# VH-VL binders against Large ribosomal subunit protein uL10m (mRpL10): the designs that were tried, part 30

Target 1, 224 residues: Large ribosomal subunit protein uL10m (mRpL10), of Drosophila melanogaster (Fruit fly) (q9vpl3)
Amino acid sequence: RGKINIQRPKAPHYERARVVAVTQPKYPELPKAKSCFKTRAERTQQQQENPYNEIIAREVRNWLDHSRLVAFFHLSSITADDIFRVRVQLHKQNLHLKSYGSKIIEQAVKNTRYEAIVPLFHSNHCIVFSPDPEKTAALLRIVRRVPQMVLLGGIVEETMLSRNQLVAYAQMPGLHAVQAQLVQTLSQAPGHLIQQLQAHQNSFVQVLDVHAKNQMNEETPKST
Below, E stands for the ipSAE of ESMFold2; O stands for the ipSAE of OpenDDE; V2 stands for 0.75 times the mean of E and O plus 0.25 times the DockQ between their complexes.

## First folded at step 3 (VH-VL)

Design u2 (from i31 with heavy chain N31K; framework fv_imvotamab_arm2; at its last look DockQ between E and O 0.02; V2 from the best seeds 0.00; counts 0 for: pae E 16.7 > 2, placed apart)
Fold by OpenDDE, look of step 4:
Parts: sequence; C-alpha cells; structure tokens
Structure u2 (fold): chain C 224 residues (1-224), chain A 118 residues (1-118), chain B 112 residues (1-112)
Amino acid sequence: as target 1 above (224 residues)
Amino acid sequence: EVQLVQSGAEVKKPGESLKISCKGSGYSFTKYWIGWVRQMPGKGLEWMGIIYPSDSYTRYSPSFQGQVTISADKSITTAYLQWSSLKASDTAMYYCARHYGDLSFDYWGQGTLVTVSS
Amino acid sequence: DIVMTQTPLSSPVTLGQPASISCRSSQSLVHSDGDTYLSWLQQRPGQPPRLLIYEISNRFSGVPDRFSGSGAGTDFTLKISRVEAEDVGVYYCMQATEYPWTFGGGTKVEIK
C-alpha cells in the first residue's frame, strides 16, 4: 500500500482534475490593498487612449521640467502600507513619490529630452521628484531602509545618471558646502601669504636685535 | 496654505458679458489644474471644465462647450471663467477648484454667485 | 457620459449613529491606468464643497477617520461611522475616469 505522500499528492486523474478546476471556488480576491502604485498587471491592461491620460501626462511633464532631482525606482513586492510610509518620509524632505503607467510616461516624454527614460517603465516602478538636487543624499538614506525600492537611475540637473553615479553624487558635499569651503580657503590665502612674507622680516629683526645686544654687552667695561 | 480666492458676487442682466476670477496662492499654480463647477440654486454640482495653467490647455464639458470660456493667467496665478452673453439660466454659484491627477478637487474657492435677472 | 447615481437622496441620521451613502456608476470607473478616479465631496450648508475621499478609499488631509470609502468597479460607498452635527450637508460622488467628469445627484445627510 504505497505511502500517500501528503506533501506531493499524485496529480488526480485528468477528469478529476478538470472537475476540480471547474469547482474551485473563485474566492473574491480580497481587495488587495491597492498599493498606491499600480501593479504591473494593472499597468499592462490595454491602456485605451483615455483623455485623462493626457491630463496625467501633462502633470508628469511638469514634474520633470520643474524637478532638479528625479530618481527612478523599481518596486519589488512592496505593499501599499509600505509605500505610504515611504511617501510620508519622502514628503517630509520635500521629495515627491509618484507612480505612473508606462503609456502615460511615454506620452509625457514623447519628443522630449526625457524620451530615454521610457524603457525604465516596463516594470513596477516609481519616480521621486525634488526641486532640490541636494536632497539626493536624503533620498538615498530613506530608500536604503526600503529593500523593495531598487534605484535604477535618475536625472540630476538635467543630466541622466546611473545608479552608481547617483550614489557618488549623493556622497559629494553640497554645492553650498563646497562653495563655503572655497570661500574660506580663498579668504585664508592672503593671510597666510602675509604671514609667510612677514616671517622672514621678523626673523631678521630678531637676529639684528640679538646682535645689538651682544655688541652692547661687549662694550660694557668689566668693572674691576 | 493652499487657497483659492474667487471674485465677488455679480448681478447682471441678460445679454451682458461677465468674467469672474479665481486666484490661487500657497502652491505652484502651474503644476495643478483648475476646474470650474456650477451649482444652480438648490441643485447639485456640475462639472464645467478644467484648465492647465502652465500651457492653458483646456477641456470642457460638452454641456458648456461654446457657452463659456475658461482661461488662465499664470503670471498672476489666476484662472477665469467668462461669458460673452449671459442668460437668466446662468444664475448659479460658480466654484473653482484645484485638481491633481491622483487627487480630485482637493481645494475649492469660496464660490462666486452670479445672478442674471432682467 | 457616465451617469452617477446616488442613494439615498436623503439620509436622516441620529447623532452618533452610522450613515451609509451609495454611489453607482453607469460603467466601470477603472481607468486604463488601473486607477479608479472616484471621489467623495462634502458640502455643508452655505459652504463650498470639500474633498473627503479620493480614489475610492483614500482620506484627504484633515478628514476625520469616521469617514471611509469603499467599493470597486461601479459600486461605491461612503460611510460615516458616527455622525456628528458638523456632518450635516450634502455629499456628492464624482468620477474623473472619463470625460466629461460627472457628479452624483447628491445625498443630503440630516440629523433626526
């Protein structure tokens, strides 16, 4: 009597399999907490040209045009709640997380300098926008805590950057910090030069003073 | 704070022209759509149309197409609704509202009452 | 045009009791992008409309948690868990999935 492998039950007879397949209760899919981000399946649904897509496309274009920082992320099995949490965190930093359909993106960037980003939107994705490129470090810090968000690349000051380039950019001191350092360095340069120039003069004066003192001591008659 | 401030109440006669305004403040005016909604006395809300202030792209309800003109001046962050010739049937409260793709009309003006009477 | 039908027209409610408003669309409000652009608005007497819920179930900022939206496809519901005096007004559903955008006829919530 062959041990019924409970873990791998023998496939039922094809007729039984058909009956089972037909009689399987179609449980209404629990409303999947609609992730703020449309699932790939939702995105691939035959995007009939809807006038509303034009509205969204215009908004996307506006975001692209007014953002100095744009980051593209792949989303891997992220829940709506997780997205919400991340969104809130990003928002506190004036980082705006958005998700759009591929067709909308295509429409938005068609015949623009951003057309090269279209291939990035074939999977579950989101975009983070910011008017401040200095927020790149903050963005990466936040996203590091979200393993479901994978950085693909971005646009910083109208330049397309790879993932590695964005990471490198984030590690650079902010422009203002660099400027401040430069100003500080430049402000110190004259002072240092003056000190160096005066150092020789001061040394010379000291040598002369010592010489003068020695001469005075030699002229002092040894009072017998 | 996001605010939409509309122009004051208007009393007009049939046949007169009218232009009412909606000034946005506290946000990037060019980034969001502005819509107009009519509410006749004691009635429900009616969508009239929307405008994207950045490029003045406009969409109208078929019911209002050709009856009104929606425009915007982004330099002063103001949207407009205008009639070339008012009718008594145009008597209503008119609301402007801000719209964004995922958000509906999230902020509304206080409304402009337009009364057209002979 | 998508016709939005709200029921009931009037909803007298006792303070502290729940209220439920239904909105039915003549066609699916699922947009091609996968989102459902259904919103709920509240209009208090003498005031402009106020956004309560967007995309079926998302509460707008500042909206009390006693308001909740649900539904899918063509059937949507706004629920008030505990009606307060300030909740008196007319409630509208709105679809923005297809042009022209359309509102429901409104549901008047009153206190018994």
Scores: ipSAE 0.242, ipTM 0.662, lowest interface PAE 1.9, mean pLDDT 85
Fold by ESMFold2-Fast, scan of step 3:
Structure u2 (fold): chain C 224 residues (1-224), chain A 118 residues (1-118), chain B 112 residues (1-112)
Amino acid sequence: as target 1 above (224 residues)
Amino acid sequence: EVQLVQSGAEVKKPGESLKISCKGSGYSFTKYWIGWVRQMPGKGLEWMGIIYPSDSYTRYSPSFQGQVTISADKSITTAYLQWSSLKASDTAMYYCARHYGDLSFDYWGQGTLVTVSS
Amino acid sequence: DIVMTQTPLSSPVTLGQPASISCRSSQSLVHSDGDTYLSWLQQRPGQPPRLLIYEISNRFSGVPDRFSGSGAGTDFTLKISRVEAEDVGVYYCMQATEYPWTFGGGTKVEIK
């Protein structure tokens, strides 16, 4: 232990997000791996295009192809039972909660107009799909009661919307024509929508990290 | 109305090639997977493979990899199942079925009976 | 590959009585996306299969409410509350959680 490898995860296998991180190595291969391993190097390159990830990425594209509403969420620590209950409640409204690894999402949106959303998924996340854009209001009412799910943004009628734009859409009267007009108006708002979505996620993650660190620092000086 | 219409029954000899079809109508063909399922006489169902017509991506069951080819032609909303060289053991009813999301196979074709005998 | 085991192999039932079919998988059917891709199909004599139930317990369009699905993980059940003459056929469970997709061996429901 001559050095601290800050790139190597040390988390025990007891939290799902941490287990996923541990099972997904991020290390560059050692130079010795290239010695007489041409076929092995080719095999590891082939593994970058994992057949499982390729087919699941098309399953994600299948959901995108059938969904007029797609909502992106940051997902904080939540029990399997709790997320299952949320999934059941959403399903009753024709809202389909799915969790995919970041690499699978990246492959799914690669070479599509949605490729720029990849940075939103660098942390724990989930996606809700629905063929019914009118269900946006129902979606937000359900997730309001789930503090572990934080809305990042989404897609309505193939139009990228920020978190605030989705909230505005959901608050409109339930007339589809009125909602469609609102989406058109909101989508014309100036600014870089993808950058706004990314900034919201980064700001949220950074605020939580800074807040947690500041709380720890505040607690350190106090001894009772 | 969603329909998958398959080609008619075939009678072939071992060693012959065959291509059967499954034509989709009443829906957006490229947005659904098409799968092929075999049912040998008096037996259960076996998944053979699927194709995503949007980009012609295919995935096969290991038992059928190299035995058959699945393809699709988006311009005529038709999927295909093809054998380069039939065997007597290929005698079966072949079904096509479409898939998306959590539904698995929601609509099925009527089936194509393939009989391979000398 | 995931092996799907159905019991019983045949289920003779009296008209109007309930029928129950069990399906057991060799490993959990919970997909990495969080859902369980367990479906039930009905095949009437001389007809192609028909989707009855998807994602454990959800009835497909046009399926009568006498059909219900339940279960979790590796153990799943299809119930017919009151068997009617038109319910005669073979019932299959199917998993689409892991490739290759696999079917149960089938359960023949017939009137005695």
Scores: ipSAE 0.442, ipTM 0.740, lowest interface PAE 2.6, mean pLDDT 80
Fold by ESMFold2, look of step 4:
Structure u2 (fold): chain C 224 residues (1-224), chain A 118 residues (1-118), chain B 112 residues (1-112)
Amino acid sequence: as target 1 above (224 residues)
Amino acid sequence: EVQLVQSGAEVKKPGESLKISCKGSGYSFTKYWIGWVRQMPGKGLEWMGIIYPSDSYTRYSPSFQGQVTISADKSITTAYLQWSSLKASDTAMYYCARHYGDLSFDYWGQGTLVTVSS
Amino acid sequence: DIVMTQTPLSSPVTLGQPASISCRSSQSLVHSDGDTYLSWLQQRPGQPPRLLIYEISNRFSGVPDRFSGSGAGTDFTLKISRVEAEDVGVYYCMQATEYPWTFGGGTKVEIK
């Protein structure tokens, strides 16, 4: 449980670190038109000055492949002290807060089922990884106190979930009970194993669907 | 059990070449960075550089760039630190160490003492 | 280059009393990926360094719970709650946030 063997090079180029250090900006932003008209030499130099992009992208892909919970957030302006406190609180729950440039994310998910997530990273963002999908409720409870982190959606057990679906997933009781039912199904006699597995799989989906619909109804406000 | 075993102590004269080794065992060698750290007699620690053995990508501290060569042979799970021409100021203890993920240098070799004198 | 400044340079401590070591960086250690790669190492006499604390406050496997780390941004602290005889040695902070990676100058802990 929760043991992720991810090798991460700590080798970002100095210029990359300077560009991404947005937790304490104290200067006017450059004009957007000026930043769009870089010369060919500047573009070539920028590419050459990011020698670890492929290595970092491999590590992001490892995080994506080995985390059973991934959550994506928009990140508003936040102090270094505040983000550190959030990271510490999340880390105590085996939740790992990360942020990467959009080009690194693009490389990391190239030719994978997760390519659809790339547009989420065109603005300031952060990602939470965890081996423990059971920690989704704890994650949402922690970030509810952090208005700078706005949930965009996530991945649970390799399934893409919208924000509303992720919230509904977090409210389902008995996650271990559904896992136990799957194990019991696989232990049945071999003669009709495939058919029995498909029937129990459909039952799991129906239980999850009913619980999700019930949770959506309970989220409507009650009037007095 | 993760182990980094370095080659033995060396006594050299200025101008000689030297290659010292660091053999890793008990883990997947190509999934971790190997770094080299110098400790001059009576002094603190200095980072020299790091290598990713899978593709031999290296980074050097500016203080050591051009002064040493860091390399690895993944087929025998060994990293190397090499001088083409030693100076007396290269007298020091040299450590290799493994680097992984959120961990810092988590496992260290025993060190190789290099002595350069006339 | 990020300069790491440790204080004190030497910390003589009575056995069983606490010790506190400060490490200050010349700039923020928050990496572009959002993490802070500050660690603490211990070097006993005649031995290689060993990892105590990584990412500010996480104890490495096998490190006693009397060691704790704290801090943020540019100011970090290692505390030993009750110094034991085996804690004698030199302690280093290290940053791996930005190249070149750099160490503090070291703090010698000894029993007075």
Scores: ipSAE 0.000, ipTM 0.439, lowest interface PAE 16.7, mean pLDDT 76
ESMFold2 (binder alone), look of step 4: mean pLDDT 94; pTM 0.957

Design u22 (from u1 with heavy chain Y52D; framework fv_imvotamab_arm2)
Fold by ESMFold2-Fast, scan of step 3:
Structure u22 (fold): chain C 224 residues (1-224), chain A 118 residues (1-118), chain B 112 residues (1-112)
Amino acid sequence: as target 1 above (224 residues)
Amino acid sequence: EVQLVQSGAEVKKPGESLKISCKGSGYSFTRYWIGWVRQMPGKGLEWMGIIDPSDSYTRYSPSFQGQVTISADKSITTAYLQWSSLKASDTAMYYCARHYGDLSFDYWGQGTLVTVSS
Amino acid sequence: DIVMTQTPLSSPVTLGQPASISCRSSQSLVHSDGDTYLSWLQQRPGQPPRLLIYEISNRFSGVPDRFSGSGAGTDFTLKISRVEAEDVGVYYCMQATEYPWTFGGGTKVEIK
């Protein structure tokens, strides 16, 4: 029935009927301006949309806690049709585009480890969520074609990453590939190959440090 | 392994206070909701309320609003159900259960039997 | 409140035979997000409830494939294709589409 579910978000699905439903936000209609004889009540400092905002703030918190990949974007003016097409493309990759007001985001993350993201949301914005951090590369490829969306940063495995760190994460090869490249470069060791490996090593070490710190700070395993 | 372990059976008199517990282990406690469900002897299941342990936000069934308090302490991965003043009609089995995302209660505690009689 | 009505109240069944349980809601269980939050729980004698099926037809981890769920809107069915001795118990449908969350009255599955 017609209320926003306050439970944690469910796992993404690729069913076409579900994709259409997911790309059409299901928010309760915001209260419209009341008639003139109730305008005085609307002007009081007591008038707040706190009940509605708390429900949406809980939805935001649930998305943040459920998702292993969260990417933040500035969003310039874009038509409903254009953003719908972007949502469909993202959803095929298990990426979920959401837009929330700055006040709601501030309420959602206040007094949580996510509070540092609030400054990112002072202008038009949107957030992409995914349970699959390996989809970061797919996300960046899709968004590259959407000039209205500008990457600000994100969260991967509960670790805050800058734009550059998130881009580097997307380009990160698997452990075996990095080790193989290291062996090849060290065995031959020409200058240009050493420089190439150094760039990969720096990205690799940064990713491993972030991953190791995230694992060490994790008291309870999230999933096996 | 995911487990919800509830406190032991209680025998109380009407008017007494009571707080029963539900300790979660084997998962990230703050990422899941905890709900409380009552089952009176020989009867079906009744949803009482839920709590988000990350911020202690609660939602109660209207039938239980004002009759019980649900709380949680994430530092010890424990949720609570509390009565300020018990009634004989509170005699029942009380279950805690973890809410599976948006979908349903997936793991259940073993239950706490509360008997209230004079 | 959404009222959940289960039929039958009891279902005596012979081992190896199928069993079917119906659940009807007083209003549509389709949430504003497009999903239907209808689940089925099993409670064996003296045990806590156990999740069998979530979102109409999805089997929870470890649930035998003889259990299946179906339905839409207001009418839902839980089927056990071949009842085993361990399937004795009370089965409940539950909705989480609208607060307060509500359960069906239960259907007792027993062996004859």
Scores: ipSAE 0.000, ipTM 0.414, lowest interface PAE 17.3, mean pLDDT 74

Design u23 (from i31 with heavy chain N31H G101D; framework fv_imvotamab_arm2)
Fold by ESMFold2-Fast, scan of step 3:
Structure u23 (fold): chain C 224 residues (1-224), chain A 118 residues (1-118), chain B 112 residues (1-112)
Amino acid sequence: as target 1 above (224 residues)
Amino acid sequence: EVQLVQSGAEVKKPGESLKISCKGSGYSFTHYWIGWVRQMPGKGLEWMGIIYPSDSYTRYSPSFQGQVTISADKSITTAYLQWSSLKASDTAMYYCARHYDDLSFDYWGQGTLVTVSS
Amino acid sequence: DIVMTQTPLSSPVTLGQPASISCRSSQSLVHSDGDTYLSWLQQRPGQPPRLLIYEISNRFSGVPDRFSGSGAGTDFTLKISRVEAEDVGVYYCMQATEYPWTFGGGTKVEIK
């Protein structure tokens, strides 16, 4: 993947090597984090499966299987320095921001319960993983200050949630039984939820497309 | 603390079978790939292959495909490298190593010396 | 296979002086995802290899700042700004951009 160029292993949060690496950052030698944005053209250019895509896909599947919180975002253009600051803030809360190409995501979730999410990844995206679903509130608090990241929805305790449902979950008191019941109550059929998430994403893309066309029209010379 | 502990040195004759082990501890065994690397006496490193313990998916270097078998038992957090019939040319130090999420060998076992002589 | 060529084969260095190791690949190591999967390993006498640097220039945890990596495409360099006694050993570059993964032939760093 190579989306994050940080001098730290990307081990699971609770492993000693990862904890030591995370708690002892070495400034100012830290390299600039790479943007988690990849252009549509870059993703489309991959026709044959590179063997390393399979390796990354298996890692993605493992993250999905072992995370009790997964949040999906549309990602607009963002500088390496800005995304690095966001990753650092998220990591302090045991939230792991990762970005993968659409082909890798499709390969990772093919023939799994997560296959329905593939359509969400046809546009620029990134994903936040956490083993701790109570961190949903911390996640939303951090990303509300990052206009380049637009929440599409997520998975909490194996239940697909829309943007509004995920916001509602984040506002619940820290009562485990009440939160579990809410997740069950808020859950919708995966097909309907994905349709809602795609509709929101398509509307956003359409708005951006109209804006881009209007900008080009304004920049067009008055005489050809 | 992340550790990979390999089985002890082996002395074998050509034609014998052998299975050596690499036990992982201090981390989630299924989250990482385990690779095997050969180092012949006085020579450099050669990548042999890799296994993903979660589903036992394997990928081999073309030079080692069909010559060795890599396997893993996630219930005891152990990976294996095995030969059905050893050759004198298999005499080497064998290392197991764990991968980063981003395709780097970050932690290495202490090595298993395999000596094959007639 | 991508062939990794290291120079020099051996580098005798006076303590406290810098050392530089070159690694050249037969093909570009830029992966289709835009990243370069080039790492450097250190092997001290009688010990297993140890990761020093990953993705060209990122130091692994616990690696002293006297080690630095640089390069792009097919030409990469590992530098030790001031060689210490514990730096004696063989250094290998490794690529994981293309299957099969391959190592350089190694460079032996020793004290004069």
Scores: ipSAE 0.005, ipTM 0.464, lowest interface PAE 12.9, mean pLDDT 76

Design u24 (from u1 with light chain E98K; framework fv_imvotamab_arm2)
Fold by ESMFold2-Fast, scan of step 3:
Structure u24 (fold): chain C 224 residues (1-224), chain A 118 residues (1-118), chain B 112 residues (1-112)
Amino acid sequence: as target 1 above (224 residues)
Amino acid sequence: EVQLVQSGAEVKKPGESLKISCKGSGYSFTRYWIGWVRQMPGKGLEWMGIIYPSDSYTRYSPSFQGQVTISADKSITTAYLQWSSLKASDTAMYYCARHYGDLSFDYWGQGTLVTVSS
Amino acid sequence: DIVMTQTPLSSPVTLGQPASISCRSSQSLVHSDGDTYLSWLQQRPGQPPRLLIYEISNRFSGVPDRFSGSGAGTDFTLKISRVEAEDVGVYYCMQATKYPWTFGGGTKVEIK
């Protein structure tokens, strides 16, 4: 049919760059107290935002624009080897785990419908992106085995959802149209959703702590 | 179908200006980065720079910063690569390519051959 | 700049036999966000490059399953399980972890 396959599960990634600091020749300058005006070079340099933050913010915005599923997690201490295994497992399902500083996220979502997510990122965090919202169930099954990742909420089809709403979405039948209608029905008040997500984060962490302690006392049995 | 169609071959003299084009079709032009890649005769690929058409944000390879200008006109879904003054060392095949997410450059234009000689 | 070194320079292969191409980076390709932005491109004679593999091991749309990618950190491999006539061309690895983005020198796959 020659149409763009927009539902095709693609694993997106974005260009990333280390930005070298703008270096200037070292010149002796007049005492600061004597000058009330900055040089043209100093003004030009001050006008520039951090270039690293600018380019990465556009990468985050592009992830948001291409992702119909975005999930937010609190991330507890985890080894590099463990997070790598999780990332590989998620990637097989076209789920992309990424981490960004809070300032970069603020710049990415400023003046967008996603600006409400900023408060979620004042602690250790990570984000999972996917172009395929039907992968929400697969995401939750994988993360269930990773106690260091605590679901806070997400965005499905451009609609903010709480943790409980995302779980409900994942349990719906596989008809995409039905799931899309559910998303709209579950979304009541974005401001209230953010407050609810923040309020329940500690409770969920406590549940994980209790569960982890109980699991340490009784390990999973092997075969036979 | 996704396509990137580039302008035709150019034969120029040193010191002349040149602007070549890359027209995107079959996709949402502003949602993808466009990059430019040079391939000198018989040599490999060199990344020149990229542009985000939505706001015309550009990033250049240090080797090409100041040597070329990358621009885009989203109203006609076209990206451009421009030289103010060509050199014989600019003789090469120039490709445009689309980028988003972890796909890297997923679709490529057919290339524009630029020959600069006296 | 990250230097990408490909071996071998050329790989003459008998039809139906496997081929293997190695790519080594001068620095780890693991980005600070944890992802590895390593891709493989194929360029057939007289044609533009074509994406084969992205993020180490993921096949792009329309790419035959005889192509596979593997690796981590600084060492990466592209394998063709059984080389076919249409696989003749130059193969490039590419990194997008750090600016400037860089390509390997290329490996020419040809039939013996």
Scores: ipSAE 0.057, ipTM 0.569, lowest interface PAE 6.2, mean pLDDT 78

